VH-VL binders against Increased recombination centers protein 19 (IRC19). Designs and how they scored, part 9

Target 1, 188 residues: Increased recombination centers protein 19 (IRC19), of Kluyveromyces lactis (q6cq02)
Amino acid sequence: MVLIKSRKSIVTATNVCINSSSKFYLTEEQVQSLGDKEFLTASYRRFLRMRQFISKRQMVKESYTTYLRYKFKIEDFELKRSKLLSVSGMSAMDFRSSVQKSLCFLIKAFSISDAYSKDMIDDSHKCKKIIKNLLTVDYHRNRIINRSSNMYQYYRKDFTFFTDGQNIGLKQFEENLMRLNECLGTRL

## First folded at step 1 (VH-VL)

Design r14 (framework fv_traxivitug)
Fold by ESMFold2-Fast, scan of step 1:
Structure r14 (fold): chain C 188 residues (1-188), chain A 124 residues (1-124), chain B 107 residues (1-107)
Amino acid sequence: as target 1 above (188 residues)
Amino acid sequence: QVQLVESGGTLVQPGGSLRLSCAASGFTFSSYWMTWVRQAPGKGLEWVANIKQDGSEKYYVDSVRGRFTISRDNAKNSLFLQMNSLRPEDTAVYFCARLSKYDFGYEYYYMDVWGQGTLVTVSS
Amino acid sequence: QSVLTQPPSVSVAPGKTARITCGGDNIGSKSVHWYQQKPGQAPILVVYDDSDRPSGIPERFSGSNSGNTATLTISRVEAGDEADYYCQVWDSSSDYVFGGGTKVTVL
């Protein structure tokens, strides 16, 4: 299955999706009109539909599902952001817009279109590398943490996990990803 | 039985011209970008040219630009390479190959089906 | 733009692991594909998009790509794996680049 076949279904360099189809992402009307629970459920289903495009390998598909569940059910994004960026205020980004931009980022990473320019293809490639790196880091992080009983809970506590010498690379990755989120308006 | 079969390779004098053909079978030829890749005796692979599904876009390696022309006939499931002003350094086995994308991902192409190649010798 | 560097040859004992590197500026931001070519034969795609395998290619073949180096890894090497291996990237619509090739010898 091809994901995007039309210029009306394009992703711009700023990760903005332009498409009237709701199969893989929400329309502007839906983003504004759905209740919060309905919006999150609809968004989660669309992220989950992307699973088959992430990789042919079962382990990568499983890592994607685990990371997706973490993002939607466990993560306290504002707390994580405040600790990684050392700020006390809430993000200025609209919640719904940031979730939608994250979905657009994922769709852009796996877009197929004969109408795409070289710049759009290059951008898609960069997005795909970021997603692949994110899932690789998450896989290795889970291998380390599953030797202890607090998978993902280090974000909710005091960040002590990141001060251990062996885990400093994970902290650098998380900080860089959060800075990318600030620039793009995403919640990767 | 997806298959590509090249033909037309022969001995040609420097400055001469030659047209290579590639016959495709077992797949929807009109749905794929196609490419020519060459290999000089004892040397590595070198991309030569590619062509979009409908023939609207064509790209060439610098060393053949202006001398070689890639074309296709979707009704006949055939790919062609017209080679003009041939040089001794064009001596190589010429492969046609199908360009494909990663599963359902974005468009960075790889060559998933190859013909057996046809030898072009440019010598006096 | 772009030149890909591969070692000319790699020797490996049967049952051991062979690693073939492909070096290029910022290659980790590109998709790397790998081809196997046996003497007198056409190339065969063995790994695409850095790490994925076509149907029919043994799981012993794997790939990785980060920074300035992509690597093809062949685990539990067999005599039948003796061949030339080429990496390839797409840099632009006019620039499909192959590495110089690595001859893998199983001894």
Scores: ipSAE 0.000, ipTM 0.460, lowest interface PAE 14.4, mean pLDDT 78

Design r15 (framework fv_traxivitug)
Fold by ESMFold2-Fast, scan of step 1:
Structure r15 (fold): chain C 188 residues (1-188), chain A 125 residues (1-125), chain B 107 residues (1-107)
Amino acid sequence: as target 1 above (188 residues)
Amino acid sequence: QVQLVESGGTLVQPGGSLRLSCAASGFTFSSYWMTWVRQAPGKGLEWVANIKQDGSEKYYVDSVRGRFTISRDNAKNSLFLQMNSLRPEDTAVYFCARGQYEFLGSSYYYGMDVWGQGTLVTVSS
Amino acid sequence: QSVLTQPPSVSVAPGKTARITCGGDNIGSKSVHWYQQKPGQAPILVVYDDSDRPSGIPERFSGSNSGNTATLTISRVEAGDEADYYCQVWDSSSDYVFGGGTKVTVL
């Protein structure tokens, strides 16, 4: 793990924390005022800056970058969601809110402060475990499918899911992750 | 669109009481800590009080602690400052300002990015 | 409580660079915010978190913060930049500290 910022985190007596580097956060004005393209670009840059804090290993950083690029440039989230949850209709959560919650989830996983409460530390550890598990599963999926450039094509309109008895564990993981997204309002 | 409007400032005798109000619009008021900042005539800015988004935590500068009470009504998008036992030294323009943003159990502070126009409180005979 | 020290005044010619310092013990470990206030008006946030600008604030405004000194830099100064400038540090929900303010006069 690498520290998120070169500057010290500021923490209040009320167990709230502030990151002294705005480069890792979107401001409230940016969340509400930027156009969709500009918002996604700004968000992508923040997620990409987190790469150094995910792992010291280059392979893990590359897995993170590949997954991040899929999420921002390839994924049809609503189509994937409808197929995994077997529902019709769009997610209730606004996409900007979902992206912002996903970024905060990632920052919470890797942000450290001396004044964190036990609950804040426990939350951080849980978020970190989820991110590490996600990247491990993604790495395993790439090895099984052997499709480095198109490993996510199975969510395209004309693609069908794996049949019973084949890679069923990957489908189950993705279903569970999507249920977590519904619960938290994220797009992990 | 986003704005804060203070009201209630007037002339008050020493030892008197006064309640200031601040009306918020154009943003999710219940997602922000709110702050009162004052400025005496010809002087600099001085923080007075801070209140958490749900009203559960309140903080004051030492000189007003026990005399002033900050409160909020999220249903009405309103912030209040009840001022008791007023002193001539409390004479100032009082501003309300938007503070820390609450998200997923974390607070983020990007400075006081939205301010009201201020309301003048004069404490004298 | 910590005290933030600003020079009471700075004079600068149009088109030149104005530098306003904010001194405080170990201020480089804290986040510094800068406000501009013109007579009869509410303060406006011009720099937050040491060096970032809110939307609508010109690129001419920039900031830095290290050691015991934070600095607000206004490049290519214009007559409309004449105002009082305040630094502010947030150490906790109960400890907001403002500097004494610096009057910037454009010659």
Scores: ipSAE 0.000, ipTM 0.475, lowest interface PAE 15.4, mean pLDDT 78

Design r16 (framework fv_traxivitug)
Fold by ESMFold2-Fast, scan of step 1:
Structure r16 (fold): chain C 188 residues (1-188), chain A 123 residues (1-123), chain B 107 residues (1-107)
Amino acid sequence: as target 1 above (188 residues)
Amino acid sequence: QVQLVESGGTLVQPGGSLRLSCAASGFTFSSYWMTWVRQAPGKGLEWVANIKQDGSEKYYVDSVRGRFTISRDNAKNSLFLQMNSLRPEDTAVYFCARTEYDFWSGYYGMDVWGQGTLVTVSS
Amino acid sequence: QSVLTQPPSVSVAPGKTARITCGGDNIGSKSVHWYQQKPGQAPILVVYDDSDRPSGIPERFSGSNSGNTATLTISRVEAGDEADYYCQVWDSSSDYVFGGGTKVTVL
């Protein structure tokens, strides 16, 4: 089923074919010429537009929006990276390049084309699985922090919980994700 | 091998009591919601009760609430259904089934079922 | 509480497509699962979360769910598809219900 049809993109209920559209991609000119605040705003809007392709489920869409807000408004990426990897010094990847690669990763995760090779389709599925796991872990982390709410009692995957609210599985997941970020040049 | 085996079904007189058991093997029993589903002879499937992984939440169909009690023993990989004040209308094959709720996909259905145990309530 | 309505029976010729509907108020906002049950056997899950298939279920089985109607579609029907089919939803534990079942007969 085609939900949206345009010259530069085709959307279905479960599959997305996104061509090089300025609605979903930043142009080379924009990446180079925008000021930092304008670059972040333009990037945020493109990530937000991807929300429609993530899931039809309200909870997943809200989780995505919450995580996106965290990444753009709250996270200190370099500090988090330094602590998780036990390294000193800044990431080698340029900030703008990392944000752009993260957007491309997300588009790849939810974009499928008839022109894709089997390897490209397999790669897309792996990216989607990573995003799915990321949002699932973030949802449960937020539920743990706000665990007094009965609204989330039906959404349970067991984590190993320690006294004082520590969770080894969550910490290991974040370490593995940061190592993935190092390899791909992303900021997932 | 993943499997569920029910036991305890028999003939019981109206007003009587019966305890059904379900033995789980081949998977981490304590990680799943468990469900009892029944099917009267020649009729459709009817959900009876379900129980959360740790036993903290239990839910029942209206017609059995107050009469049936679902419970589990995670150390023994066992699920139970205590049935009291049995009525002829409770005559059915009782299945136990494994369920999972996943945040991304929502509720997964019952992907593993036992073969069922027949309960007959008759004089 | 909630009621799911299925047609009691559907007849289909071999090689044709069978469509089984499951009607419920605002069912499109819930996740629908479908089960196949043959005489004397336990049910098996054939479609979960509206449209996904468990490993081992043929691609001939597919599902959809929107508005007030969910549909199980069985394409290129085979004699071995003759069975009772049930839809089921759970959005909260108080709304855990099965449809009445549809007997699919392959003529």
Scores: ipSAE 0.078, ipTM 0.545, lowest interface PAE 3.9, mean pLDDT 79

Design t01 (framework fv_tezepelumab)
Fold by ESMFold2-Fast, scan of step 1:
Structure t01 (fold): chain C 188 residues (1-188), chain A 121 residues (1-121), chain B 108 residues (1-108)
Amino acid sequence: as target 1 above (188 residues)
Amino acid sequence: QMQLVESGGGVVQPGRSLRLSCAASGFTFSSYGMHWVRQAPGKGLEWVAVIWYDGSNKHYADSVKGRFTITRDNSKNTLNLQMNSLRAEDTAVYYCARSYYDFWSGYFDYWGQGTMVTVSS
Amino acid sequence: SYVLTQPPSVSVAPGQTARITCGGNNIGSKSVHWYQQKPGQAPVLVVYDDSDRPSWIPERFSGSNSGNTATLTISRGEAGDEADYYCQVWDSSSDHYVFGGGTKLTVL
């Protein structure tokens, strides 16, 4: 175990120190000054670097990469949200804040320290379980649909969404995840 | 009401063979990975082998690799362990155990009562 | 091969908190599961995925896992908690399942 070096730094299970100046973090200046495309590119790179902490298993790493690409390159978040929650109008949370909160959620899920309080350790474990469930569901969806990059196209406006019994479990999981996103301000 | 019942244990001489069976009931057997775990008298638990839900993949502990073969019959809800070239150190209670096979972990949520295998000269 | 280390025994008085450790290299990056085994009986899952409990296990049982040590905590110890306790992980690199050596809990 290693101590936290500063209040803005965290330590991963592999003893890698992550802080505001590391390649795993966006600075406040970057968040405020970057254009949307540059912000998303920089964020994508940080999420991708977290891949090394997600799992040692190749299947999980591949599932993580596939899901990450979907979130950044394919997903229409507001369309997906409107279909899952049966609502009109846009999310109240600023998208940059949502992306940052999602990155913090992921970093928290894979961080450890003897300096953490019991509540911080419990919170980390809960975040890790959510990520584990998310990637497990995504893996099984890949196996059912047999598409790597385009498996999420059924969220498009012209597609029927989970209309038969075989897909009801996936719909329920995604509805619950979207409700969690509303509560936490994330885009998991 | 979920049950795993092992059978086939007994006393056998070194170098001989023995076949263990596990009968599963009360759940969809074909949806779960299945394992054999053993425990020598007065000793700890030792994992022996796993077979995936569809029988497509199998893994063995180094101590039994090449001597033991795990198989399953999903139509009959049975798990089997063929034990060849038995050694004194194979003496143990053998448990049949269920786990969900996924990316993250394998934990054993249901266990059978065990069957005793004694390899004695 | 991955190795898990447990103390051979832990003794506690009724009503006290028992802590059973499971040591492993970078075990905090793995999911740890805990089993209770009473004499002459099959093991029973008491904690899975580091800190989750099956619905049939009382809230007195809890778990944690960070760095090189996972811990099973049993609060307000009872005579019925006397058993051997085993930690277990899945080693994804080999697809092998590894058990600790076991800890005998005595409640006196």
Scores: ipSAE 0.013, ipTM 0.505, lowest interface PAE 9.0, mean pLDDT 78

Design t02 (framework fv_tezepelumab)
Fold by ESMFold2-Fast, scan of step 1:
Structure t02 (fold): chain C 188 residues (1-188), chain A 124 residues (1-124), chain B 108 residues (1-108)
Amino acid sequence: as target 1 above (188 residues)
Amino acid sequence: QMQLVESGGGVVQPGRSLRLSCAASGFTFSSYGMHWVRQAPGKGLEWVAVISYDGSNKHYADSVKGRFTITRDNSKNTLNLQMNSLRAEDTAVYYCARESGFLEWLLSDAFDIWGQGTMVTVSS
Amino acid sequence: SYVLTQPPSVSVAPGQTARITCGGNNIGSKSVHWYQQKPGQAPVLVVYDDSDRPSWIPERFSGSNSGNTATLTISRGEAGDEADYYCQVWDSSSDHYVFGGGTKLTVL
């Protein structure tokens, strides 16, 4: 059943097809020519537009928005990366390229084009599972630590990872996600 | 009415296999994670296995890992537990339970719907 | 592996408040769920996410979770509250679901 239909997108109970990409993508000119603040603002708006395709449930949309706020306003990506990978030095990937690749990853996860091959559809489903797992882990992490401390203080300079064994699975997930970021050039 | 009905329990000899099934009705089965929980006679609850709503993630208790396999068929609204190499210690009532996940992507780990259980007895 | 500790039994007089504890290392940072099981019956969820109740559970049931102890509180105890009560958490280190040993509540 078709729940929402327009020239720009078709949304059903189980599928999303984005007919127009310009509203959801950054142009090459925007990536190269905008100032840093304007680039981040333009990127944030595109990530927010994807919220409608993440889930029909308001709670999930709110969780997604909370995660986006963390990524754009709170996260020190290079510090987090250095601690998770036990490396010194900055990422080799350009900041703007990483943000754009992250947006493309999200669009790929939640949009199926009529031009997509079977392989491209399979790849889209894999990306979707990664995003689903990311949001699920963030939900569980917030539930586990919401009464003791700020969940994002993990990456302060003085922080040591959980040593009591209680949250070792969360550390492993975050390490694996950062390794994926290194391979794909993203900042998920 | 939301309901879970287990079947397949019985008496089986050690080392043999048994397959449990759980039929779900009254809710969108394909949207929820599902669990098997067991209870030995006169003992407490012990978690056995979980499967995500789409079947992509599975986890097992250490006592059954490598012997039990959890599967689901979303087209038939059915959850299954294949139990191999059964031991006397596996004797228990086996409950099928739904993870309460009120969010399609984000799951709660509370078990809000339970079946009435099916008895598995492993004896000579 | 993570362990949840419950007292084996708790007694309460009719009309009085029963408190059942669930001890675990840093359990206050986890979400605790509580189940009621009467003889010969399947468990029933009575409290979830530390302090929330399913719509079909009386307001007499409440919960709290702080530090190393979670508590299920049953106000105005009734004979119908006699049951075994289990606490449960998700253990992130093992990706396992852990139940406490259970507490038998007697209304005397």
Scores: ipSAE 0.000, ipTM 0.443, lowest interface PAE 14.6, mean pLDDT 78

Design t03 (framework fv_tezepelumab)
Fold by ESMFold2-Fast, scan of step 1:
Structure t03 (fold): chain C 188 residues (1-188), chain A 124 residues (1-124), chain B 108 residues (1-108)
Amino acid sequence: as target 1 above (188 residues)
Amino acid sequence: QMQLVESGGGVVQPGRSLRLSCAASGFTFSSYGMHWVRQAPGKGLEWVAVIWYDGSNKHYADSVKGRFTITRDNSKNTLNLQMNSLRAEDTAVYYCARGGYYDILTGYSHFDYWGQGTMVTVSS
Amino acid sequence: SYVLTQPPSVSVAPGQTARITCGGNNIGSKSVHWYQQKPGQAPVLVVYDDSDRPSWIPERFSGSNSGNTATLTISRGEAGDEADYYCQVWDSSSDHYVFGGGTKLTVL
């Protein structure tokens, strides 16, 4: 097993990990100048590179890849957000900024250094726990969906999320994650 | 240099308690889950307990559940095992071991570095 | 309670390949880890996640895992490889870590 040893990573005043020399982030110039398709492709590649640091286990790598594919190809984030938070209107955060912040969150979750302060180490561990819970929940969700022969059941526009008390824990987890997304400006 | 040094072993009578400690150095202790693994004289390895990097989650072998308590103090880089209601079958060398990289589905699935062990003998 | 089965002993001639098996029901669906223990010493991780090696372990140590059997392979056997070898898995149904009974490798 490998952890990212982040001697080159800077934890910002807002506790977002950015590394200007890393192949794991996009530069400000790239964020501003790339077309939408190119931005999404470049971002996807960076998220995919993180797979090597998530786990050595093939099952976990596959769960991560499945979740990543869902986020980039399938998810209707604004629809999901409106249903989970019971709000109307779009999120206030710029799309490109939220994708960047999500990547920084993931980098921070897997960056560790002896140079980090106790607060930075604690923050990194909290990010790791969130990623672990997210992928664990997604693994179980996909197993349930696959058995039902309906892989997109929970995310179809015609689907009513979480009927009649069923999967209360999953609903609560997703609501809490979306509230975290609002607070941090991410799209986890 | 990475080190794990166990202490607190000794001879105790059945029904008594004993507390083992493990002092860690040479790595960021608060970033790793930690385990206790034991080995009875001439026998194989038996996992005893695990504690996650922040102390939030713990698991125990069925043979020790309810009798042993695993704790850690990240400020002192110390792992502890409180052993209550000791039985003859608890006689073993107790190893402190570091969990490998955190696996998001399984926690700490393997033991990548081990201490030298401390002997616990439960006899009358 | 999940159980791992290892042969009690295996012999290999110097320079030849030793194979140590670890049997378990549907073990191929689990990640298998291997430890080497020499007399009077603590165990040392030699293979993890079925086939990965720590950077300090020689390339002649390798592993595989499929179906009901995981295998630790030690090529070009050396006298220094004499030890007890233990396989280990995490069992998700019980949240327990399970060790095999151990295999004594002799190099003759």
Scores: ipSAE 0.000, ipTM 0.495, lowest interface PAE 12.8, mean pLDDT 77

Design t04 (framework fv_tezepelumab)
Fold by ESMFold2-Fast, scan of step 1:
Structure t04 (fold): chain C 188 residues (1-188), chain A 123 residues (1-123), chain B 108 residues (1-108)
Amino acid sequence: as target 1 above (188 residues)
Amino acid sequence: QMQLVESGGGVVQPGRSLRLSCAASGFTFSSYGMHWVRQAPGKGLEWVAVISYDGSNKHYADSVKGRFTITRDNSKNTLNLQMNSLRAEDTAVYYCAKESRYFDWLPDAFDIWGQGTMVTVSS
Amino acid sequence: SYVLTQPPSVSVAPGQTARITCGGNNIGSKSVHWYQQKPGQAPVLVVYDDSDRPSWIPERFSGSNSGNTATLTISRGEAGDEADYYCQVWDSSSDHYVFGGGTKLTVL
């Protein structure tokens, strides 16, 4: 079912066409000129606004909010990257650019427009599948660990990653996602 | 400040080639789609070509397809337009222009324009 | 190919409202952008996505887009508003941008 909210916006069951707007996008000038705290706050609010487009299901929206909180408040991305890829040194991608690429990935995943070409629509569907898989894996990780405040602890300097057979799938997924981040310049 | 500066314009005979360049500064060039737009003397704006932020996708106006090639060098913050088989009808001021939104996800407005460079095709 | 139609010229008295139209088949489903060009100068974006305005553009500039017509509205016209105005859309069926023919605004 398609629900048209405006002449430039089309809502499917889980997708919305989003026009360029300061509500969902940051300008290049804002990305370059905002202080670090202001940049993170502005970006976080925009990611949080995307919650309305992720799913109609409350559990999925809660999983998204939990993952978003982890990414902005808890994650040590460079440490996680170094452990998953077994590399030294930091990512070459500019931090602010990678955050904005991640936001654009999410917007692309959940928007459809009559301005999109067929290739753009196909690409959007692929991005949406990646985000849905990410949230599904995060939900299962939270269940296995059964401590949401500590679910990502195995990426910390003082914690040993689970090495038994039941966690092989989680490690493989995280490695594949980090390789995707390297290719796209994102921080999914 | 965000700036685009075109160069390479001049007078050229029909059937010859000319290469235009556009130097970008004040923004992350590699994050934006870039365009060429032309304007014949006393006439309106005509879109010419686009190149995606990473150079992987290109589109051309029907009037220039097969004759013009748009390229970019993200390491040098430079956009180029190679113009082959030039015709009198290609006489125009050529502007480079930047999309206002990151990463070529959506077709977007052009928020920053260069000053333009004049190309005259005459015998 | 998709075509945008603008009137060649529009006149407005100082302090009055100018309206510049941009006609296109089902243009209301597309995002319309507007550019101002003064003689000898590069175009300047004045309205984007139908009705949004860059921060450097006065609130006197506004836009609308519905059905087959988009409109740029310039309230309280000033001599400094004299320019050529162009509408623009992306045509997804051809994968190219289309400009209108331009409208010369005269403030007399």
Scores: ipSAE 0.005, ipTM 0.515, lowest interface PAE 12.2, mean pLDDT 79

Design t05 (framework fv_tezepelumab)
Fold by ESMFold2-Fast, scan of step 1:
Structure t05 (fold): chain C 188 residues (1-188), chain A 123 residues (1-123), chain B 108 residues (1-108)
Amino acid sequence: as target 1 above (188 residues)
Amino acid sequence: QMQLVESGGGVVQPGRSLRLSCAASGFTFSSYGMHWVRQAPGKGLEWVAVIWYDGSNKHYADSVKGRFTITRDNSKNTLNLQMNSLRAEDTAVYYCARDYYGSGSYFKYFDYWGQGTMVTVSS
Amino acid sequence: SYVLTQPPSVSVAPGQTARITCGGNNIGSKSVHWYQQKPGQAPVLVVYDDSDRPSWIPERFSGSNSGNTATLTISRGEAGDEADYYCQVWDSSSDHYVFGGGTKLTVL
């Protein structure tokens, strides 16, 4: 409800988005008027620009880029969602809305202002922990998969869930993340 | 090796019904969406229907909606197309094809195709 | 009711470059896939996501997509390339898969 303005960001009670003139944000007009591929390309570029805020460490930046490419190029989100949640039918959230909410989640995780309330700062820290934990899990998942494969590739394009005991933690993490996606309308 | 083998084609009178089947082997059938695509003699490819990996979601081309029903049996690795109220314009070779999913639903394309089965609707 | 338009035929001399176009309103905002179909055979995927190739397809095949036109380019054309070529997109507004009318490539 209460509008809080930072140097380059606008924060409301429910959303954090960088100003529409910023290279980090798609305007509402663009979200409605862009074609599907142009929307994906523009969104991908905004996600890539967030890389500078994720970490100063090269390894973490590379993990972020690898995960982002997986999300945009390899992942079938609806198939993964259906299997992880054991539900039929597609998500209720519009694709464009879910992508924008995911971008706002990432911006929120790494954009803190002195003007923010304690609740807003705590919420930002929680989002940041989720993103960092996600990248850590994905880094270790890729290490395990690559070691057992002749070529680097993402098993998730045609895989079923990890069913053996060694990978139960990865499955549980993915299930919990997908439940979070359902609550927030995101595609993390 | 991967294979898709269609069957059930033949000659049928207008207004009658026909059921096509597609037997899949060499891949985890239950993990993929499946399509039916047809091609009339001397004409181009026309998408007919899709079914999700678990059978939960289905979409049809406007020309067949309400007349055709796509189903699958994951225990038998089989895809089916029930064709009712057949018309002369339904005459075509019917292909079974595997869906390949990418980032988001719009990166969908057909990476494996069967050899096709001919359906002729004539009086 | 999204429509893809292809020329019905294209001819190329051996060793020369063939270009097959696929026209659609704002097609550059969609991902375009291309299939090759030889007489009596099932279609084969040759280009996907505008410009990517399956590992079994020679590097002579390439694609591009911008504005209202997508293009399949076949360099160093050879007799074995003679076939019908189809472009395809997924239309998110209708949840339908749309094919172009096809282009017959002749190498003479």
Scores: ipSAE 0.000, ipTM 0.487, lowest interface PAE 14.0, mean pLDDT 77

